# VH-VL binders against o27280: the designs that were tried, part 477

Target 1, 266 residues: o27280
Amino acid sequence: MDSMNVPEVLEIKRIVEESESVKTFIFSWDFRREVRPGQFVMVWDFRDEKPMSVSLIDPVRSEIGISIRRVGEFTDRVHGLSEGDLLGIRGPYGRGFELMGRDILLVGGGIGMAPLAALADEATARGMRVDALVAARTADELLFLDRLEAAGVNISTCTDDGSCGFKGFAHERLLTLEENHDMAAVCGPEPMMFQVMRILDERDVPAQLSLERYMKCAVGICGQCCLDDTGFRVCAEGPVFWSQELSRVREFGRYRRDPAGRRVPW
Short names: E, the ipSAE of ESMFold2; O, the ipSAE of OpenDDE; V2, 0.75 times the mean of E and O plus 0.25 times the DockQ between their complexes.

## First folded at step 22 (VH-VL)

Design ze14 (framework fv_libevitug; at its last look DockQ between E and O 0.78; V2 from the best seeds 0.82)
Fold by ESMFold2, look of step 22:
Structure ze14 (fold): chain C 266 residues (1-266), chain A 123 residues (1-123), chain B 110 residues (1-110)
Amino acid sequence: as target 1 above (266 residues)
Amino acid sequence: QVQLQQSGPGLVKPSQTLSLTCAISGDSVSSDSAAWNWIRQSPSRGLEWLGRTYYTSKWFYEYAVSVKSRITINPDTSKNQFSLQLNSVTPEDTAVYYCAREYPRDYYGMDVWGQGTLVTVSS
Amino acid sequence: QSVLTQPPSASGTPGQRVTISCSGSSSNIGDYYVWWYQQLPGTAPKLLIYGNDRRPSGVPDRFSGSKSGTSASLAITGLQAEDEADYYCQSYDSSLSGYVFGGGTKLTVL
């Protein structure tokens, strides 16, 4: 295997508890290096390395933020860290979101709101009108609502249990929203993204969707992040894809692959 | 408004030290969000970044590899200025020298420039 | 011999669109932001573009920047006589650990 970029060991400057299960880890960052919403970094805890989306891009304070949901052994260890502790960071990698037009719709499920929060900040800074559909299982898991409101984003919420906003799935709420956006950006559980993509395609709204696949090299060499029918590498040609690119991908929304490459149902 | 005023001799003999000063008005050299740069311009090299200094909890210095062995940039908080020293000069160091503020540093570029000082290395 | 390569000259007529290219590598433009500066005769450079495509206050919206791969471009629409100047791109280079500039493009308004 070809060598990967070496992680830079950085001190955790601040930790923000976004919810019971999500923390944002903030680091000092040299913003001469380009960072785009939708790109990811590889986070190294000196044992394992996992891709995480950038959720905060703040060149004024020289700060980058990485939001991490506690879902397993790696993320449990990272959540146990304190300010002043060290993590390895390499990147950013991947194709970020491309902004177009004046009106953008964001559709985020769970931790998928992380890259969309960064995109919302950029879109509002550019004078765009931003509508966000923020989805979660329950109200306590809705992410970044205060931050989005402070940025002037028009927020719609949905929760599976109805504890906040519309009761139901994100795609069901989407059917009740305005249809006149210039573009959409979508990130969340792949079944949600598949259904949202279908609705947006039927409405002829240009959409970009951010995918997650197993990654090892993060620079497009090892092939571990490839999509079956196209050979797209999520770490290089993605993680952000246009909906028309994904319409040719049989795998999308139907199955995933484990670290050994075996097909696993969603 | 922020202004940068340069001073220093315009003629320097080969092998000697080039020394310039940039006085700052309307901002502080110890501003925690700025960086203070030296750049030179010549027909043979065009614009060439030489180095910068900035303060956060202490002073940081970055120097271009091409001059790193010969350059020193010194901030002076009491006079609100920063200086350039370039040792062992040759005629290839003949250029117009600029100081520039980078604010906020890193992402936003060099937004205020001094008037420029032609330094000739000759004799 | 500059780290970033620009055409030495460009020209256009008033009202037209002109573009100025800036070619670099993966160690600079590929991973780092691009800045652009305008230098009128006898003056210091003036910042035109930061963050690849952002304009500081006071820069007319007919100036725009873009970046693709290891190349960047400055576009000027509605060309005016006062745009006659030298234009420089800038980036950061990781292999040199410092800022780098293009060789400059002299724009002539015909």
Scores: ipSAE 0.780, ipTM 0.905, lowest interface PAE 0.8, mean pLDDT 89
Fold by OpenDDE, look of step 22:
Structure ze14 (fold): chain C 266 residues (1-266), chain A 123 residues (1-123), chain B 110 residues (1-110)
Amino acid sequence: as target 1 above (266 residues)
Amino acid sequence: QVQLQQSGPGLVKPSQTLSLTCAISGDSVSSDSAAWNWIRQSPSRGLEWLGRTYYTSKWFYEYAVSVKSRITINPDTSKNQFSLQLNSVTPEDTAVYYCAREYPRDYYGMDVWGQGTLVTVSS
Amino acid sequence: QSVLTQPPSASGTPGQRVTISCSGSSSNIGDYYVWWYQQLPGTAPKLLIYGNDRRPSGVPDRFSGSKSGTSASLAITGLQAEDEADYYCQSYDSSLSGYVFGGGTKLTVL
């Protein structure tokens, strides 16, 4: 099977309800095939196809998980599925996170915690010390807390409304943290990532950030996920980028292109 | 500690069947997280994967294309072992044969190996 | 011939850094993990690296693996006399539906 062109039809092995709006769909995986935190798959419900991050990588159980937030028609359909139902999965695609050093900081917002949760598992398995700043609008939108805690991750939370942890945004909470890390991985709303990146740069902490863009082909040929000026394709050169790479991307944190290719502000 | 102990004849005549057994200690042949492999090594062909078997709700078998028509790998849960049968052998099948475990399956590689068995195909 | 290509030999002096390459294709190393094995004379292969760059318990940190595109590399830093052995890379090939090995590299410590 050509992973670039043909989706593999897989049975949903298990569904985990992460929150009111987020479900993790678990599939059997052949772990001879490489899959890295930060990579994404194209999920096909036989009508439409959307890119989704891998949120669980479990070689022992031979499973991967894909966390999906309910945000539109496609995700509404997917959220209506049950264990035993089928989905098409293509991938994985894109560049995932690299792990460096001994101490890493994860900064995630909302569904952005999905790839970071997978990264946390890998990092802890490698004996790294992992700090995670988990951000959400409200307490009920904080994702993977129990999972992260069980993995030995040191968790800090922040919520916009103060319902859990620090009241404020992730970058504000980050400013209150004194420790520098060897590396940081960031994923969430782009405005959040922009602010977080700025702080990390000032602290000389190498950072990787996962971008979200409209991706159609996932194989770098359609150009719909191209970043302005650089020509970076989020599906091919990303979705994970180093901060140095993103510093060259003018649109980062400022605007994105919608499915029609129009510039829309964040 | 997981150990694999190989047994079987070291000499087989052409056109006959090569038979080897790999006894498992410290693990179960029906482990959901393991795979059990046969590999051979010769100067002419180097390391060559022959096939594997593993259990996950049911038994699965994967064979190398080069030997698929002649090979059978059989697990024996009662004896906690798995065997290799290679039919219609020729001198080209002369090699050191190894059994090996994957644990976890697919990802961790072959982490435990048998001691190897030299099998010579000669008239 | 082996599906994965390795140099037949490599050499280094004690303390030196040596690298062993493993070249494949999109049907194997390109999409699948790479494993490395060390084989001492008269012994079975020993797992050295899994998951491209991960070390099993007991493997010294002077051994490291990397992968880029359709190629993989094993690096040995601080070369020691006991490192003299044959080294094999392994991957899975989708076109063959099976595991594949490199031809092996004989490492000599001078």
Scores: ipSAE 0.895, ipTM 0.949, lowest interface PAE 0.5, mean pLDDT 95
ESMFold2 (binder alone), look of step 22: mean pLDDT 93; pTM 0.948

Design ze15 (framework fv_libevitug; at its last look DockQ between E and O 0.81; V2 from the best seeds 0.84)
Fold by ESMFold2, look of step 22:
Structure ze15 (fold): chain C 266 residues (1-266), chain A 123 residues (1-123), chain B 110 residues (1-110)
Amino acid sequence: as target 1 above (266 residues)
Amino acid sequence: QVQLQQSGPGLVKPSQTLSLTCAISGDSVSSDSAAWNWIRQSPSRGLEWLGRTYYTSKWYYEYAVSVKSRITINPDTSKNQFSLQLNSVTPEDTAVYYCAREFPRDYYGMDVWGQGTLVTVSS
Amino acid sequence: QSVLTQPPSASGTPGQRVTISCSGSSSNIGEYYVWWYQQLPGTAPKLLIYGNDRRPSGVPDRFSGSKSGTSASLAITGLQAEDEADYYCQSYDNSLSGYVFGGGTKLTVL
């Protein structure tokens, strides 16, 4: 199939340990090719291929960064790699975030802050005011706080256990914040994103949300990333969707599909 | 500030080799953030990228397909220059030739240009 | 497939908005950034836009770039006599493995 990209084999230039369970892998990258916050790449460890969001876009250093949480066999293998080791990368793919207005709210849960960190860098470079609500189960899992602070982002935190910031879920913290934003960008666990989307819709804040689904081709041909009832392909029409697009998607926040295509509750 | 100063003959006979040099001041040809380009311009073709070279632990070279069999770009770190050699020229190679810095390379575009050298290929 | 197409000319009167189009393909503009250059008569080109829509320091904010699909556009608002120049778009083309330029647009200020 001529439209399928072949992975480029790249050396890991640098590894940043973001937390006990999250590492950012940094590669040299040719920035003649367009990369936008919210796009993803397929990471190939020579056995399996998984989509990962771009978390760092640094054309000055010719560096792209991909943040990966250790959660299973594939990510365990990747976390075992060292600087100088090889990974295959193909992409970037998908629709990235669109910036509008002067004031943006970022709402990220766990590893979902990765693409939002890249967006924060672009938004601040454009002179926007950026507020971020960074959520995690515990304080140790809050990601990118130093980077966001250095970029001039106004940070609010919440943790399920209350170890840092507001005790509770991201949508509960959001209810207690004053928000006069021109737009919002949301990425994290899908149940969190559903609750956050509901609040933002009630407030008439335009919101973009980044979805995750199983992917094989990443270019919109195989149908594995297709959303029920709409035919939207997460790898082509997404992974970033406007909230009004997602209002047409019955599965959002209600169930997911395993690699075999079976419905599985969240 | 960075400046690019071009030198070389303005008249070359058909079948001979066109040779131009671009001297760099205010930067290094081996800068790991830059790329060094040659571009030409003619009334019939407009702007045409010919190739670039850049250094990261080793030298890389990229040449336009249209001239790839005839072109060489050579960096010279001791003189802080880079050169263009185009073999077997014809009147179709008559153009104004520019050198240009791309800094930082890839994303940011060609930010500094030489003054241009008109090269006429004629007998 | 690989050639960037610009209109050969454009015109406007002072104060107007004008746009210059640049049409490419999936092997260039569709996957790669767009750059724009301004060239005054008898001078080397000058970088005007990088990264589709970013301006280098010293370029007035009345110049703006945009990209949609395989096409790009340069917009000039508040047109001034000094804007009379040739304008070139540039991208990278994967099938040609190199930078490609548009044919140029001669902008005339009436």
Scores: ipSAE 0.770, ipTM 0.900, lowest interface PAE 0.8, mean pLDDT 89
Fold by OpenDDE, look of step 22:
Structure ze15 (fold): chain C 266 residues (1-266), chain A 123 residues (1-123), chain B 110 residues (1-110)
Amino acid sequence: as target 1 above (266 residues)
Amino acid sequence: QVQLQQSGPGLVKPSQTLSLTCAISGDSVSSDSAAWNWIRQSPSRGLEWLGRTYYTSKWYYEYAVSVKSRITINPDTSKNQFSLQLNSVTPEDTAVYYCAREFPRDYYGMDVWGQGTLVTVSS
Amino acid sequence: QSVLTQPPSASGTPGQRVTISCSGSSSNIGEYYVWWYQQLPGTAPKLLIYGNDRRPSGVPDRFSGSKSGTSASLAITGLQAEDEADYYCQSYDNSLSGYVFGGGTKLTVL
């Protein structure tokens, strides 16, 4: 479908409860159509539309998964749905992750692990060694651990309260990890990503980071997701950016724009 | 090892029906993960996808627009084969015809091909 | 005429790197995966690349695929005599609701 096409109405095949606040909705997918980890889809519940990352890409089962965190009215409605119910799916959109090298480091925080989980599957399928630093506020918010482990990913956990793994923030845990990765992919709270990027840059590890911004059209027209100064549209030139690109983005890690276009702190 | 064995006449008269069969060994025509394709090749038209069939809870059929009005792909579970019928043939339908499997379908491409059958349309 | 555009011929010497381009549009390569096939004289096509850049089992790593925008490319490094063949790109076209092939590229090893 063209990027300007209307949503495709799809049936929810399965729902996986990842945590108390996160569910993965699984849909049938025609895998003649390209879909990459790091890309997002616009999910339409026939009232509102929101961008969501693809968290599962399974060409064997012909399925994709979209992980959604319950955070507001839209997601409340979606979380109320059952298997067999319908959603509109438009996309995928945006630039996804690129894989390079043999050893890859994934650093994810909270729901940011969604696109990274998909990336982990692809990387392992390609025979890459994958290390994943999974961060969350508490142990019960750590996502996809069993899935990652089953895929052969080496997992390190980090929690703010120390309820699981390293007590502290992801960038702090990262400082304790070995410097032997060819590439890194990062997704989570922007303050986390900012700190992680700095460390990776110091280590000369190429890094890709997935940004989250308010996206309305998803096709680079409305400008709602435009990053200051650079003119980067998160929906078109992103959401995945190289660290070198983000180094040019002043607002990165500092502030974002709300739906009204106002600057708000993280 | 999966193999596809093609059979059928190599000569068809204009306005008649071209009929070919592709016998499957090592896999099932009703596999939930496979798709079964017909492709033809000619100097004038190159490689041309004609259509495919596959089973997932029910049978699905996809045909190329160029031949949609004349083509029928039929699976036969009892014989573990699938066939091609192309009606009202003309000399333009002269080509080497191939059957091919996708496994798994959609993403992985056509990984097993038949030996090909030259079909000449001539009076 | 083929929906996907390939150069009719390519050539290289043994050991050389050669690339074969495949140009499409937003209705095919721009949205769908690209496959590559190798066809030796008198034989059926053989799957060479799937998913833009993935190699099936048995395909040497000197074959690689890439995709950018509405174009794809097949690269062959360390060209060998046995690589002399026709190469075809394939994709899916949403406007035609079907698989589409390139016109093929005859690769000659000099």
Scores: ipSAE 0.920, ipTM 0.956, lowest interface PAE 0.5, mean pLDDT 95
ESMFold2 (binder alone), look of step 22: mean pLDDT 94; pTM 0.955

Design ze16 (framework fv_libevitug; at its last look DockQ between E and O 0.79; V2 from the best seeds 0.83)
Fold by ESMFold2, look of step 22:
Structure ze16 (fold): chain C 266 residues (1-266), chain A 123 residues (1-123), chain B 110 residues (1-110)
Amino acid sequence: as target 1 above (266 residues)
Amino acid sequence: QVQLQQSGPGLVKPSQTLSLTCAISGDSVSSDSAAWNWIRQSPSRGLEWLGRTYYTSKWFYEYAVSVKSRITINPDTSKNQFSLQLNSVTPEDTAVYYCAREYPRDYYGMDVWGQGTLVTVSS
Amino acid sequence: QSVLTQPPSASGTPGQRVTISCSGSSSNINDYYVWWYQQLPGTAPKLLIYGNDRRPSGVPDRFSGSKSGTSASLAITGLQAEDEADYYCQSYDNSLSGYVFGGGTKLTVL
């Protein structure tokens, strides 16, 4: 039992519609148990189980929030649930973000802003200056802007179609931003993260990036979340890695693996 | 400014009931974000958490396994206080007893403590 | 013995750095936050650290906390005479369903 946790069945307390495709599900949580931005939980809908990043950590209200984008059968079923319905939650798992210095840059693409929103809350609560580059395909898919602004975060936006902020990719906008941060935290589509990592490495900005891989056990036993060449387990040594650690990972930004272990291009 | 004032007898005979009261000023015992704890300290056991009570939509109680068959913690909203009752005491229950507020509960720790009451269990 | 293990004593001279360890297990520190308390002679404990490494208002920044795996540490830099006190770690233990404390560390400033 000490090597594998059992899901706790929790009632959905509140649902926030973040966009047409993204909902945040909020649960009561006992904050004697540690939860760190960048960690994930396994969400069980009594048929299937998927990893989801924690997007809200609110010890004052005793609330934890999980943001889920509708992308397939599992997430379609979860999006069909209502307040009062039940989900299984096990975790949290993984290594979260570490904060350093006084000035942090967040770079998030799409749903990748979910763990970064939690990190922004933590950073501002610690008195850090927080800049966030929030990227999406369109303006309507930019996540958490009002929440970040209320927390005192300085926001830059980037959309593929130019409907809001800079038109283009996040790494292109990053080239036009000031180079005065003590650290960066990055989460989003892996090709975006690879390009952002290269820029931050050339600027000597310590960076942490959150990866996604297929997971089964979530506690580091089954090996399904391993990265080529290093043996790093995303569920145990990650999902958050330092850019220095990722520079030794051949597959990062180039391919991923499906549930059967086959290489799949990005 | 929140303050906790303890009261109760400092000498209890074996097999009797230990009873202490903690009066709260500057906060409410029914505060929806607080928890109200009892902790004891002895040279042989150090600090030992005994239990807590707190209110949300109803009263909740949590007791340490080591004493749960003997302990009761009672909130009293009319007097704005909470009490400790420990039944069937032995000399091993001799300690300094503290009450403490936990606010907000769970994450933030015990931020306000009473000054302590030495209770000796002896014939 | 205590669920959480601390060295019974520590010492240092003014201006130096001292660390106090707190060792737990998979049922407590590994998955649950760590709190630290300072107890000056003749007084009740005072909250020093919450959330592993957060300081309440009024606690000097020369006190810091950290956690790795099943262990936690309190560091005191720029040691001062008034730091002479007992220090206790606390966590929550899932198997006991309750708060647990370390046995305490008596810090002597020489």
Scores: ipSAE 0.777, ipTM 0.900, lowest interface PAE 0.7, mean pLDDT 90
Fold by OpenDDE, look of step 22:
Structure ze16 (fold): chain C 266 residues (1-266), chain A 123 residues (1-123), chain B 110 residues (1-110)
Amino acid sequence: as target 1 above (266 residues)
Amino acid sequence: QVQLQQSGPGLVKPSQTLSLTCAISGDSVSSDSAAWNWIRQSPSRGLEWLGRTYYTSKWFYEYAVSVKSRITINPDTSKNQFSLQLNSVTPEDTAVYYCAREYPRDYYGMDVWGQGTLVTVSS
Amino acid sequence: QSVLTQPPSASGTPGQRVTISCSGSSSNINDYYVWWYQQLPGTAPKLLIYGNDRRPSGVPDRFSGSKSGTSASLAITGLQAEDEADYYCQSYDNSLSGYVFGGGTKLTVL
């Protein structure tokens, strides 16, 4: 099977309701095939195809999970599916997170916690100490808390409305946390990531950040996910980037391109 | 502790069937998380994966293309073992044969090996 | 010939760092995990590395694995006399629909 061009039709084994708007779809996976936290797959519902991050990697159960937030027509259709239904999955694609050091900080916002949850599992399995700053607009939008806790992750929560944990934004909460991490992984709204990256840079903490862009081909051919000036393709050179790489990307934290290729503000 | 104990003849005549058995202790041949492999090693061909069997709701079999037409791997749940049959052997099939477990399957590699059995194909 | 290519031999002195390469292709190492095995004379192979860079219990941390593109590497730091053995890389090949091994590398500790 050509993973670049042909989706594998897989049965949904289980569906986990993570929140009102987020579901995790679980599939069988052949773990001879590499899959890393931070990589994404293209999900095909036989009408449309969209990139989704891998949020669960379980070699023991031979399963992967894909967490999908309900945000539009495609995701509405997918959220309407049941266990036993079929989806096309191709991938994984992109560069995933790298782990280094002993102490890792995860900073996630909203659905951005999806790849970080998978990373947390890997990090803890490797014996790393994991701190996670989980941010959301409201308490009911905080994702994977129970899962992270069960994995032994030290969790700090942040909500815009103060309904849970620190009242404020992730970067504000980060300023109150200790500065003793060997590396950080960040994923969420780009404005959040931008602010978080700045803080981490000031602290000389190596950081990896996962970007979200419109991706069509996932194989670096169509150019729809190219970042301005650098020519970085989010699907090929990313979606995970080191902070040093993103420092070269003027677009980062400032604007994005819509499906038509137009610049739109965050 | 999981152990694999191999048994079977060390000499087989050409065109006959090579038969080996791998007895499992400390695990179940029908474990949902394991796969049971046969590998052989020779100076001419090095390490060569021959095939595996595993159970997940049903039995699955995967065979190397090089021996697919001649090989059969059979699990025996009653005896908690699995066997290798290789038909129509030639001197090219002379090798040390190993059984090995994957646990968990696919990801963790072959973590437990049998002691190996030298099988010589000679008239 | 082995699907995965290893140097036939490697050598080092005690305390030295040695690396063993494993070269594959787009049909195996590029998309699939790499495993490493150590084989002492007259014994069955022993698993050293799984998942490209993970160590099973009991394997010293001086053994490490890495992978990039279609190539993998086993590194041994602080080489010891007991490390003298044959080392094999393993992966899965989608074109062959099966596990594949390297030709093996004989490591000599001088």
Scores: ipSAE 0.898, ipTM 0.949, lowest interface PAE 0.5, mean pLDDT 95
ESMFold2 (binder alone), look of step 22: mean pLDDT 94; pTM 0.953

